VHH binders against F-box protein At5g18160. Designs and how they scored, part 22

Target 1, 379 residues: F-box protein At5g18160, of Arabidopsis thaliana (Mouse-ear cress) (q9fk54)
Amino acid sequence: MDKQDEKKQGTTKSSSTLTTRCSHGNHISQSNSIPLDITIEILSRLPAKSIVRSRSVSKLWSSITTTPEFIKHRSKKTSPPCVLLIFRKHDKLIVFSSPQHQNTYSHVQDYHIEIPKNGFIRRLDSVHGLICLEGSKQLVICNPTLKRFFPLPEPQGTGDEYNVGGFLGYEPIEGKYKALCIVRGWNTQVLTLEIQESWRVTKPGYTHWPTKDTGRCINGVIYYKAIIFDRVPRHVIFGFDLRYEEFTHIEFPMRNYDRFLMVSYEGRLALISSTSSVVEIWSLEDAGNRKWSYEQFHLCLPPNTSLKGVIDAGELIYTGFSLNRSFCVVYFDPKKNNIRETKFQGIADNQIWQPDRLGFDLVNDFYVLPNHIESFISF
Short names: E, the ipSAE of ESMFold2; O, the ipSAE of OpenDDE; V2, 0.75 times the mean of E and O plus 0.25 times the DockQ between their complexes.

## First folded at step 7 (VHH; framework vhh_8ghr_2)

Design d6 (from c3 with Y103S Y104W S108T; at its last look DockQ between E and O 0.47; V2 from the best seeds 0.00; counts 0 for: pae E 7.2 > 2, unsure alone 62.1 < 65)
Fold by ESMFold2, look of step 9:
Structure d6 (fold): chain B 379 residues (1-379), chain A 123 residues (1-123)
Amino acid sequence: as target 1 above (379 residues)
Amino acid sequence: EVQLVESGGGLVQPGGSLRLSCAASGFTFSSYSYIGWVRRAPGKGEELVASIYPSGGSTSYADSVKGRFTISADISKNTAYLQMNSLRVEDTAVYYCARDEGSWGSGTWFDYWGQGTLVTVSS
């Protein structure tokens, strides 16, 4: 048991009352000395790292913590959300995490994730604890908590195309993850993430071509920017309802839509633009009536920061560098008009931005994924 | 500002030929661009008929046009071409030039489209 890194309030030590029986050969036995409900409660109090490690040292703990019942129970005891910072240096993906708290000490945590050989990451959000990566002929699901990758089946009709575009979503009523795949811009397919499920062809309301912008899953709907054809190509926002598996589209409320970041704000689809002194927020008030509200807020940002996302609590996330080149994360709450700063030690100084002896080991891409929670689901 | 301007459409009898051009501005083909020709026939959906990575010269074609259409690019003129031979009535469509950057081998992320050029094949 590794207790050195897990000195947290409420973390149990080796004082558990559970017992484990080992068997020789292919036999497995348990003492059944403690009821399952109590065992789940005890195990669900452990930090994620401790749960994952415990699966390697106890057959009883492994058999319990991998069940759907345990995973569902642990999910209901919601982990505190964090911000993931993902840096790509050539073929490396370096992940850092920071808790999302107002005016509290922020502890930098990281995950070093080795991506699949043909996998890559774009500007994607964390969707209920999972991240979708695009491979050459299939999508790959990354679970940072488990440090595992789950390749999805190859979609139908790939032909001689190699890269598959797709989005991940979470349907909260049925508690299921679904992936939406768009092959060649006109072939749409959906997959429910379960063992041995296959892609289903879906009937879109409009033929459309998604753009490079990342998608957002908001309350069971995947939203993404796309192009449709009337007399000429036109940009719109598509929504894919994960429960009913139906498409809709929404016109942008403004003409300069390229300057706005598509996010979840106050539980709604929103478009946010920020300068160092002004934030503009368009929020979708009613999807049925296609009504948007508009608000403008004033702020004074630290120098050299830019908007990267929004946490569910309603704070806008900016990242940048201080005068002494220290990497920082700034949170702005438009409603309270307050700013808080969290500094990530070791990101800008010597570990991420320092080139190798030949200058080739530079950061190629940088991503900010707010609202990341722990997930113990496996496929 | 990225722009794609198609030209070369017109009326042709079956069995004839046309050459479409797509002049690009606001970016250089050496900027990792993927260029596709997409057609829309009346009452039909969109079809990606041909694509090319101009910097590398790799091409692909829909089965409906293989052996009849040839896509090419002239990097020095920042222009892509679609040579259309042995035209059939079913090739009648508006042909659009489209660009995707950074999504190799996939037309899923076309983010810039021209206004289209009409090709009519009839007797």
Scores: ipSAE 0.016, ipTM 0.511, lowest interface PAE 7.2, mean pLDDT 72
Fold by OpenDDE, look of step 7:
Structure d6 (fold): chain B 379 residues (1-379), chain A 123 residues (1-123)
Amino acid sequence: as target 1 above (379 residues)
Amino acid sequence: EVQLVESGGGLVQPGGSLRLSCAASGFTFSSYSYIGWVRRAPGKGEELVASIYPSGGSTSYADSVKGRFTISADISKNTAYLQMNSLRVEDTAVYYCARDEGSWGSGTWFDYWGQGTLVTVSS
């Protein structure tokens, strides 16, 4: 009985697991990321406040907007120059900004900036969008657009005894900011505002002492009033060429120079005096030959106004100090014999005018800075 | 008009003492003014030797004169003083009184100057 061993051929059903290779098409979700060039263009068209804000919102935007290329690109699209009204109250700066071309009523942008410790304001001017402040041991650069302060390195030989004074300039060809520091009267040093730079000692040729007057940077030269000692002390105008880092001095064309404000007028160094009825302008025509031209204009100014500055276009800026409802700025064009007024709204309502409990919390200082431009530069 | 008039200069022997005075007019010693003494030695540049903030009484001195010179101010007389002790030959200079009128000034930069007074230290 032949037990036929039925070889159960186990049909190994090769379950061809059709590995449906779900070709997950890497739909590279083209993350609709805005192209970088378009992003740059968009950012460059934003208001300054938005650009600054963007830096805090996105690292990418911060990285883009802090590049020299962006800063330069934005500068070409910059808003019209503004006049800054700066009030100092204790350790704060209250800044009001308004376009210079605005009509009768100007809506001002205001903001507060804390003054660095031991900092003080002297010879305040806007230099290509930056303001230089003086500290106990160092200069401090203020960028109003960024609402930031940038302390500079301490100059050499300052010790602990005296505060540092100085000027900020812009060299237009190289596109560099340079600071001129004067320590203890005659020790002059220059710093290029770049990374890892140090103060360089300069030789002014003459020992001199800058006065309290505001210096002016005009076409790559820092001009400032100073006293030189020959036989007797006398006042002169110093010029520091930022490109060559050389000093020159020029004599005043008049004896009563104390009455004159040193300004940039039509792109030149000028000395301007204004009374209630007469404006006198001395313009430096040739620095090398020390030639000055003289112009006189008649005007009728509102009472209790004083000359505070000059717009590059040639308008003189007058302000009063009385705050009734608005702060009024008067622009006088001597060549056109035209007067326009701008009322700054909101200034009177600002906390700056609130007296302290003792009534002595007064504004300590007031500055009018014409020709201010936006700057996104950081140091 | 602001005027500063120095006095008290003269000839003194080494180790001697001298007191300079600076009489100010046209302004009052206020909380906004610094007074400094700047000297110019023959063949040398100007050196700030001392400064005072009269309203607060704070003073500063150059290292070269520290411990020997004392600056002071009498607000009632509108006069600043420089007491110079232990005078040295190298202290020979014209000494100028100067003012810094700045509400926020540090007394570093002076914009008004006297005519100076000569101090000669010689044996």
Scores: ipSAE 0.250, ipTM 0.666, lowest interface PAE 2.1, mean pLDDT 83
ESMFold2, look of step 7: ipSAE 0.012; ipTM 0.501
ESMFold2 (binder alone), look of step 7: mean pLDDT 77; pTM 0.776
ESMFold2 (binder alone), look of step 9: mean pLDDT 77; pTM 0.775
OpenDDE, look of step 9: ipSAE 0.220; ipTM 0.644

## First folded at step 8 (VHH; framework vhh_8ghr_2)

Design g1 (from c3 with Y53S S108F; at its last look DockQ between E and O 0.60; V2 from the best seeds 0.00; counts 0 for: pae E 5.1 > 2, framework grips, unsure alone 63.9 < 65, grease 25.4 > 24.2, SAP .671 > .668)
Fold by OpenDDE, look of step 8:
Structure g1 (fold): chain B 379 residues (1-379), chain A 123 residues (1-123)
Amino acid sequence: as target 1 above (379 residues)
Amino acid sequence: EVQLVESGGGLVQPGGSLRLSCAASGFTFSSYSYIGWVRRAPGKGEELVASISPSGGSTSYADSVKGRFTISADISKNTAYLQMNSLRVEDTAVYYCARDEGYYGSGFWFDYWGQGTLVTVSS
């Protein structure tokens, strides 16, 4: 009785646990860095103050916003032109800015700029977003948007003498800023505001002495009043073409030219005089033929107002110096015979009117700069 | 009306002396006013010869005339002077008086000029 011991061979199915090594692929979290083009676009749409601040926040943003391409791109997206009211007290400029088209009450943005210690202001003008300050021997460029000063090199041959005239212009075709200096009436020099810039001597054609009057850059030509010496000294208007770097001079169309303000009016050189009741406008129609047109308008101005400038739209700017609760700017459109007023709040309460350490509260000077635009240019 | 009237020009021998006067009217010498003498020699451009702040007494001279010329002003007479000593042939020019009215520390803007006075230095 053969007990067949059926050895049940227990087939131990070795369950090979395939340890699926989950290769944790290092998903390098592609830090979704905003593409550069999008970044540029975002930055270009920011308010000017924010753009300036962005330069302090990020090296990348600084590098982007300081490029000529960005600056040019942003300039196409510019805010409306503004009028600057600039008060000078000692070494400080207090700048009030307001859109030119703002009606009634303007919440004025004010900022303070310290004038470099070695600088004083003889002439002050706005040129395509930059303010030119003429010192004794050099020009200082101010960018109000950046709140920075850029002193230019001294012209050659100044010696111990002061220069007799310095002007800033903008050449619109090349998109370059150029400065003109006239030293001692015969030494004329041009500086193109670029990296490693130097003054270049140019031939003026005539010896001439710029007067104290502020120049005007219009369509790539710097116009300024100067004295020439023929048989007798006489006043004329010089034009310096920034592109060709050539001088021309134009006679005044009137004898009593001293009462006229030289301005850009409707894109042309104009001489404007305003009395209490009459505005006279001489416009240069043809520089080559030296032809002027004359217009006369009647107006009724508020008392104690004076002509300070002209906006591109053709409105004349009048201001008083009475600091009541608000500083009033009057705009007169001679063609439409319309008057509008803008009141600047906060000017009267500004620290500029506080006595200085010596007890003086006198403001040294006051400037109205129309047609100011934002600029992000640095030199 | 602002006017400047020069006088005192003339013919002088080399080594001689002249005194030019500039009588100012229509304004008073102030701390903000500078008076300058500018000369124009035949065939040459204008050269600032000397300048003075009448109220402050500060003076400046071109290198070409330093030590030979002296600019001064009499506030009471509202007149500026240019004493020219040791005159040279190269000093021959029409001399103009000019006014600069500027702010504190400002440079020179000559906005008014006289008619000029001729100085001829010849042997």
Scores: ipSAE 0.054, ipTM 0.409, lowest interface PAE 3.9, mean pLDDT 83
Fold by ESMFold2, look of step 8:
Structure g1 (fold): chain B 379 residues (1-379), chain A 123 residues (1-123)
Amino acid sequence: as target 1 above (379 residues)
Amino acid sequence: EVQLVESGGGLVQPGGSLRLSCAASGFTFSSYSYIGWVRRAPGKGEELVASISPSGGSTSYADSVKGRFTISADISKNTAYLQMNSLRVEDTAVYYCARDEGYYGSGFWFDYWGQGTLVTVSS
């Protein structure tokens, strides 16, 4: 007789149904029935690999693990955030994933993600576990946890032109992903990934040309650098509010804006510049009143490191090579004035990447995506 | 610092010709560089009229200007040109030179722009 025994942490086994076969009675065997809530809890405690495998061996478990209810429940459990270190080689992404809170030495595991044919890698970032790539006539969502690509519908008005650009965002109040698409530099459209399957045309108030810089989704707003034409071409920061689907633009607080990396810092839009000894941070206090705060911090970085991003815990991420050719990631906490360094095995020794070529290729085809979490969402 | 400076605009009669120049500084052309001409007519949106990959020689044109406009580049002078022939009143616009550069550039996502040069086609 097949019996399904399953356990849940802090919960006794479900025993509402138990079937047996007796020698004096021809009783029909009855399988154990586990309440949906308990099944969701059990499956949500499995590693991502195990969840994906369970879909192949049980129709019931496949139906459960693909439901919005399961995906929402799993996403509420904290997955430790990690840093994705992504190296491009031809049409493949070589992805290293490392926990953000480890110190000293880390072992990383790599895997490869094939880029869709004719896809481009520009403005690469991780948004609640998903990455948006630009395809020929459509955006493509990559889910690294599932190792899957999900092409979005073709935007309106692409015609015979190729090259569609865009940004992915997450609206935290309704818990929805949305994509902002830019066609021909001026035609903007928005798509809700889990509800609507067609693009909606937006009216940005200014025609604008987004730059190739990575956008940032912060508290339900996609921020990105763009050029507008009010009297002369000039750079501004656009904000697209995902809930109301409305555009604003924000002036840079300084003239040398090219030296500053746009990031999320302490839950706010921020512009950060760093030398080996000084970090400058401009944080947006009020977009409407053009109020920025400015902070300066001192540090002493190892040589040949450069600022790559910020983790949500408030540490700045730098990458570089140590004197012994080890690939390293340096985390700086401006508030505590602490520096920690993590050296990675498996990156420097990877047969594809040699240390003497990694530094050159690192500048050319290297991306650092902080705050990446697991996601089981599919479309 | 990347800079693009347009020149060669002016007043011309219908059927006439003009040659626009875009002098680039702060970078040198590469195989991933694209230089484009975008025009902005009164009351109209922006139109990409032509683009070129200076190192590769690849060009593209909007349907509205095919056969009349020719884009070219001189790598040694770090300059791109737009030869405009058989001009029409509809070609009246401010013409901007723009650059798309990067390892994955497409001649579409311009990150640096000049200040524009006015072309007026009228009797």
Scores: ipSAE 0.194, ipTM 0.653, lowest interface PAE 5.1, mean pLDDT 75
ESMFold2 (binder alone), look of step 8: mean pLDDT 78; pTM 0.795

Design g2 (from c3 with Y103S S108Y; at its last look DockQ between E and O 0.47; V2 from the best seeds 0.00; counts 0 for: pae E 7.0 > 2, unsure alone 63.0 < 65, grease 25.7 > 24.2)
Fold by ESMFold2, look of step 8:
Structure g2 (fold): chain B 379 residues (1-379), chain A 123 residues (1-123)
Amino acid sequence: as target 1 above (379 residues)
Amino acid sequence: EVQLVESGGGLVQPGGSLRLSCAASGFTFSSYSYIGWVRRAPGKGEELVASIYPSGGSTSYADSVKGRFTISADISKNTAYLQMNSLRVEDTAVYYCARDEGSYGSGYWFDYWGQGTLVTVSS
């Protein structure tokens, strides 16, 4: 964030609880009250970074911009989605934000997020603007827009030696976030992310162990890969419907399932595998009838790029370093058979590749989170 | 592709010994690998028998096998072992090798499993 200016707002409100409760005259003895709806409209026009910065220096603006009324009003002004490029270096996350629209070159600046105490990084996805991190005994929600962390209550039955694993989802009909956690492979619990809510035990029908792969929330259903024991251990896809809080499981349509990335493609659950010359896409048509469709597309990728995800517009995302050492993001549209590339200045020469203050010089992990949007929600 | 291949199961009399092997491919044992042996006896659920964090040598055992079973790993061969001594009839089960690739593994996050090897203890 640049240009750190203080902002001032008038002290008088006209239609709020504060106006009713604590009406006082202003410095100028005139009717200077600004209605809450007009104040919300004015503040909603600010860029996200200005809103977040203003919360730290203005008590009035912080109180307004955290209300449900403001959040609802700002949410009607949709932000363009972006791709988050996240590099892990020890206990830090270095985040770059990239627009998803075509640009041959893009300059971006990073910002840093500290990993929560005793947290670990296994899976990262952006779910309606929020990221779920796994702590020692609890899930922690990160809101990158607000640069804040919201630890969830500890689930039941975690014990002293168990780490909690789980997934975040968004239910679009009720407009609610829910978290699903799995304790000891068979104790599953769900939490609605609202003040004073607690974990509820669920019954998945099978003892199952989620894998390390990223889960995906699609149309109010959290999908994740897991292992079940029928006669032998086998991999399946579990689906947790957030509205009805019910589990299903789905067989993979192929034997070599570990080659395939689980994504949302054209609004459906899909499994995608890519080489430098061919892309294979399996799309779920009907979970109840276990019907999948299959498509294959040919392409020619730049060297040293790998498939990382899919944007909602239907383009596949690949990342890597170009031959001239710039970091690049490649987008492939299978239906148009079109490849576009964005090369970034400011990643390859960033100080993240240098030793830190303690002499550590390795970036441990790299994550690509497509379809990230701004969110002003807090818990 | 990550694969775990168990071997060394068979028929043995009570009091005998077996050594199970789990050969890993598609990954190298690292400070984040957590290898476990899980068994499933007829009509019973899964039991974590032994686990090892190969880089640090930390081990854990179920009470039912303490003092009789020893888990070990050979990082250079990318192989884990379960030495099973003083075998009893109740040790009869299919034994599965499993991996958890987490920094702070719990033994309940096994994401790759072998197909199992049968151990039968009878006279």
Scores: ipSAE 0.026, ipTM 0.498, lowest interface PAE 7.0, mean pLDDT 75
Fold by OpenDDE, look of step 8:
Structure g2 (fold): chain B 379 residues (1-379), chain A 123 residues (1-123)
Amino acid sequence: as target 1 above (379 residues)
Amino acid sequence: EVQLVESGGGLVQPGGSLRLSCAASGFTFSSYSYIGWVRRAPGKGEELVASIYPSGGSTSYADSVKGRFTISADISKNTAYLQMNSLRVEDTAVYYCARDEGSYGSGYWFDYWGQGTLVTVSS
């Protein structure tokens, strides 16, 4: 009885443990860095204050926003022109800014700028977003948007005396800022505001002495009042073409030129006088032929107002110095015979009106700068 | 109307002296004004010779005239003076009186000028 030993062949199922090597793919988290072009676009759309702040927050943003390309790009997206009300007290400028087209009540932004110790304010004007100041021997450029000052090199031949008439201009074709200095009436110099630039001596056709009056840069020409010495000293208007660096002079169309304010009016050089009831405008029609046109307008102004400037739209700016609850700016359109008013709030309550340590409320100067634009340029 | 009238010019020998006067009208020396003397020599540009701030008495001089010329002002007469001593042939020029109404300037922004007075220094 043959016990057939059924050898149960135990089929050892070798469970091949497929060790699924989870290849932890190094998902390099593509840090979704915002593309540079998008970053530029975002930054270009920020308010000026934010752009300036961005420079302190990020080196990248600083590098982007300081490029000429960005500055140019941003300039095309500029906010409406503003009127600057600038009060000087000692070594401080208090700047109030308001859009020129605002009616009634303007919420003004104010900021303080410390004037360099060697600087003083003469012929304060806004030139394509920059303000020119004078030091003892040199010009100082202020960028209100950046709240920075940029001292220019000292002109040649100043010696121990400050006998310099200085002006800032903008050449629109090349897109360059140029400064003009007249030293001692005969030494004329030009500086292009670029890195490592120096004053270049130019030859004026005439010896002339700029007066204290504010110059105007209009379409690449700096106009300013000066005295020339022919047989008898006389006042004329000089024009300095920034592109060609050439001087011309134009006679005043009237004898009583001292009462006229030199301005840009409708893109042309104009002389404007305003009395309580009459506005007179002399406009330079042809600089080459030295032809002036004359217009007269009648207006009724609020009492104690004076002409301070002209906006590009052709409205005349009047202000009083009454520090009531609001500072009032009057805009007069002579062509439309329309008057509008803007009230600036907060000016009267500003610390600038606090007496100094000696108990004096010495606001030294007041300036109205129309047609101001933002600028992000630095030198 | 602001007016400046110079007087006192003339012919003088080298080493001689002259005193120029500038009578001002239309403004007072008690204001924030500088008075300057500017000269124009034949064939040369204008040179600021001296300036004074009458209200404070501060004066400045060109190096070319320092120690020889003295600027002064009489506020009561509203007149400025230029005492010129040790005159040289190089001092020959038309001398102009000028006003700078700058409160914060160095007195170099002259907005009004006189007609000038001729000073000739010749042997």
Scores: ipSAE 0.022, ipTM 0.451, lowest interface PAE 3.8, mean pLDDT 83
ESMFold2 (binder alone), look of step 8: mean pLDDT 78; pTM 0.786

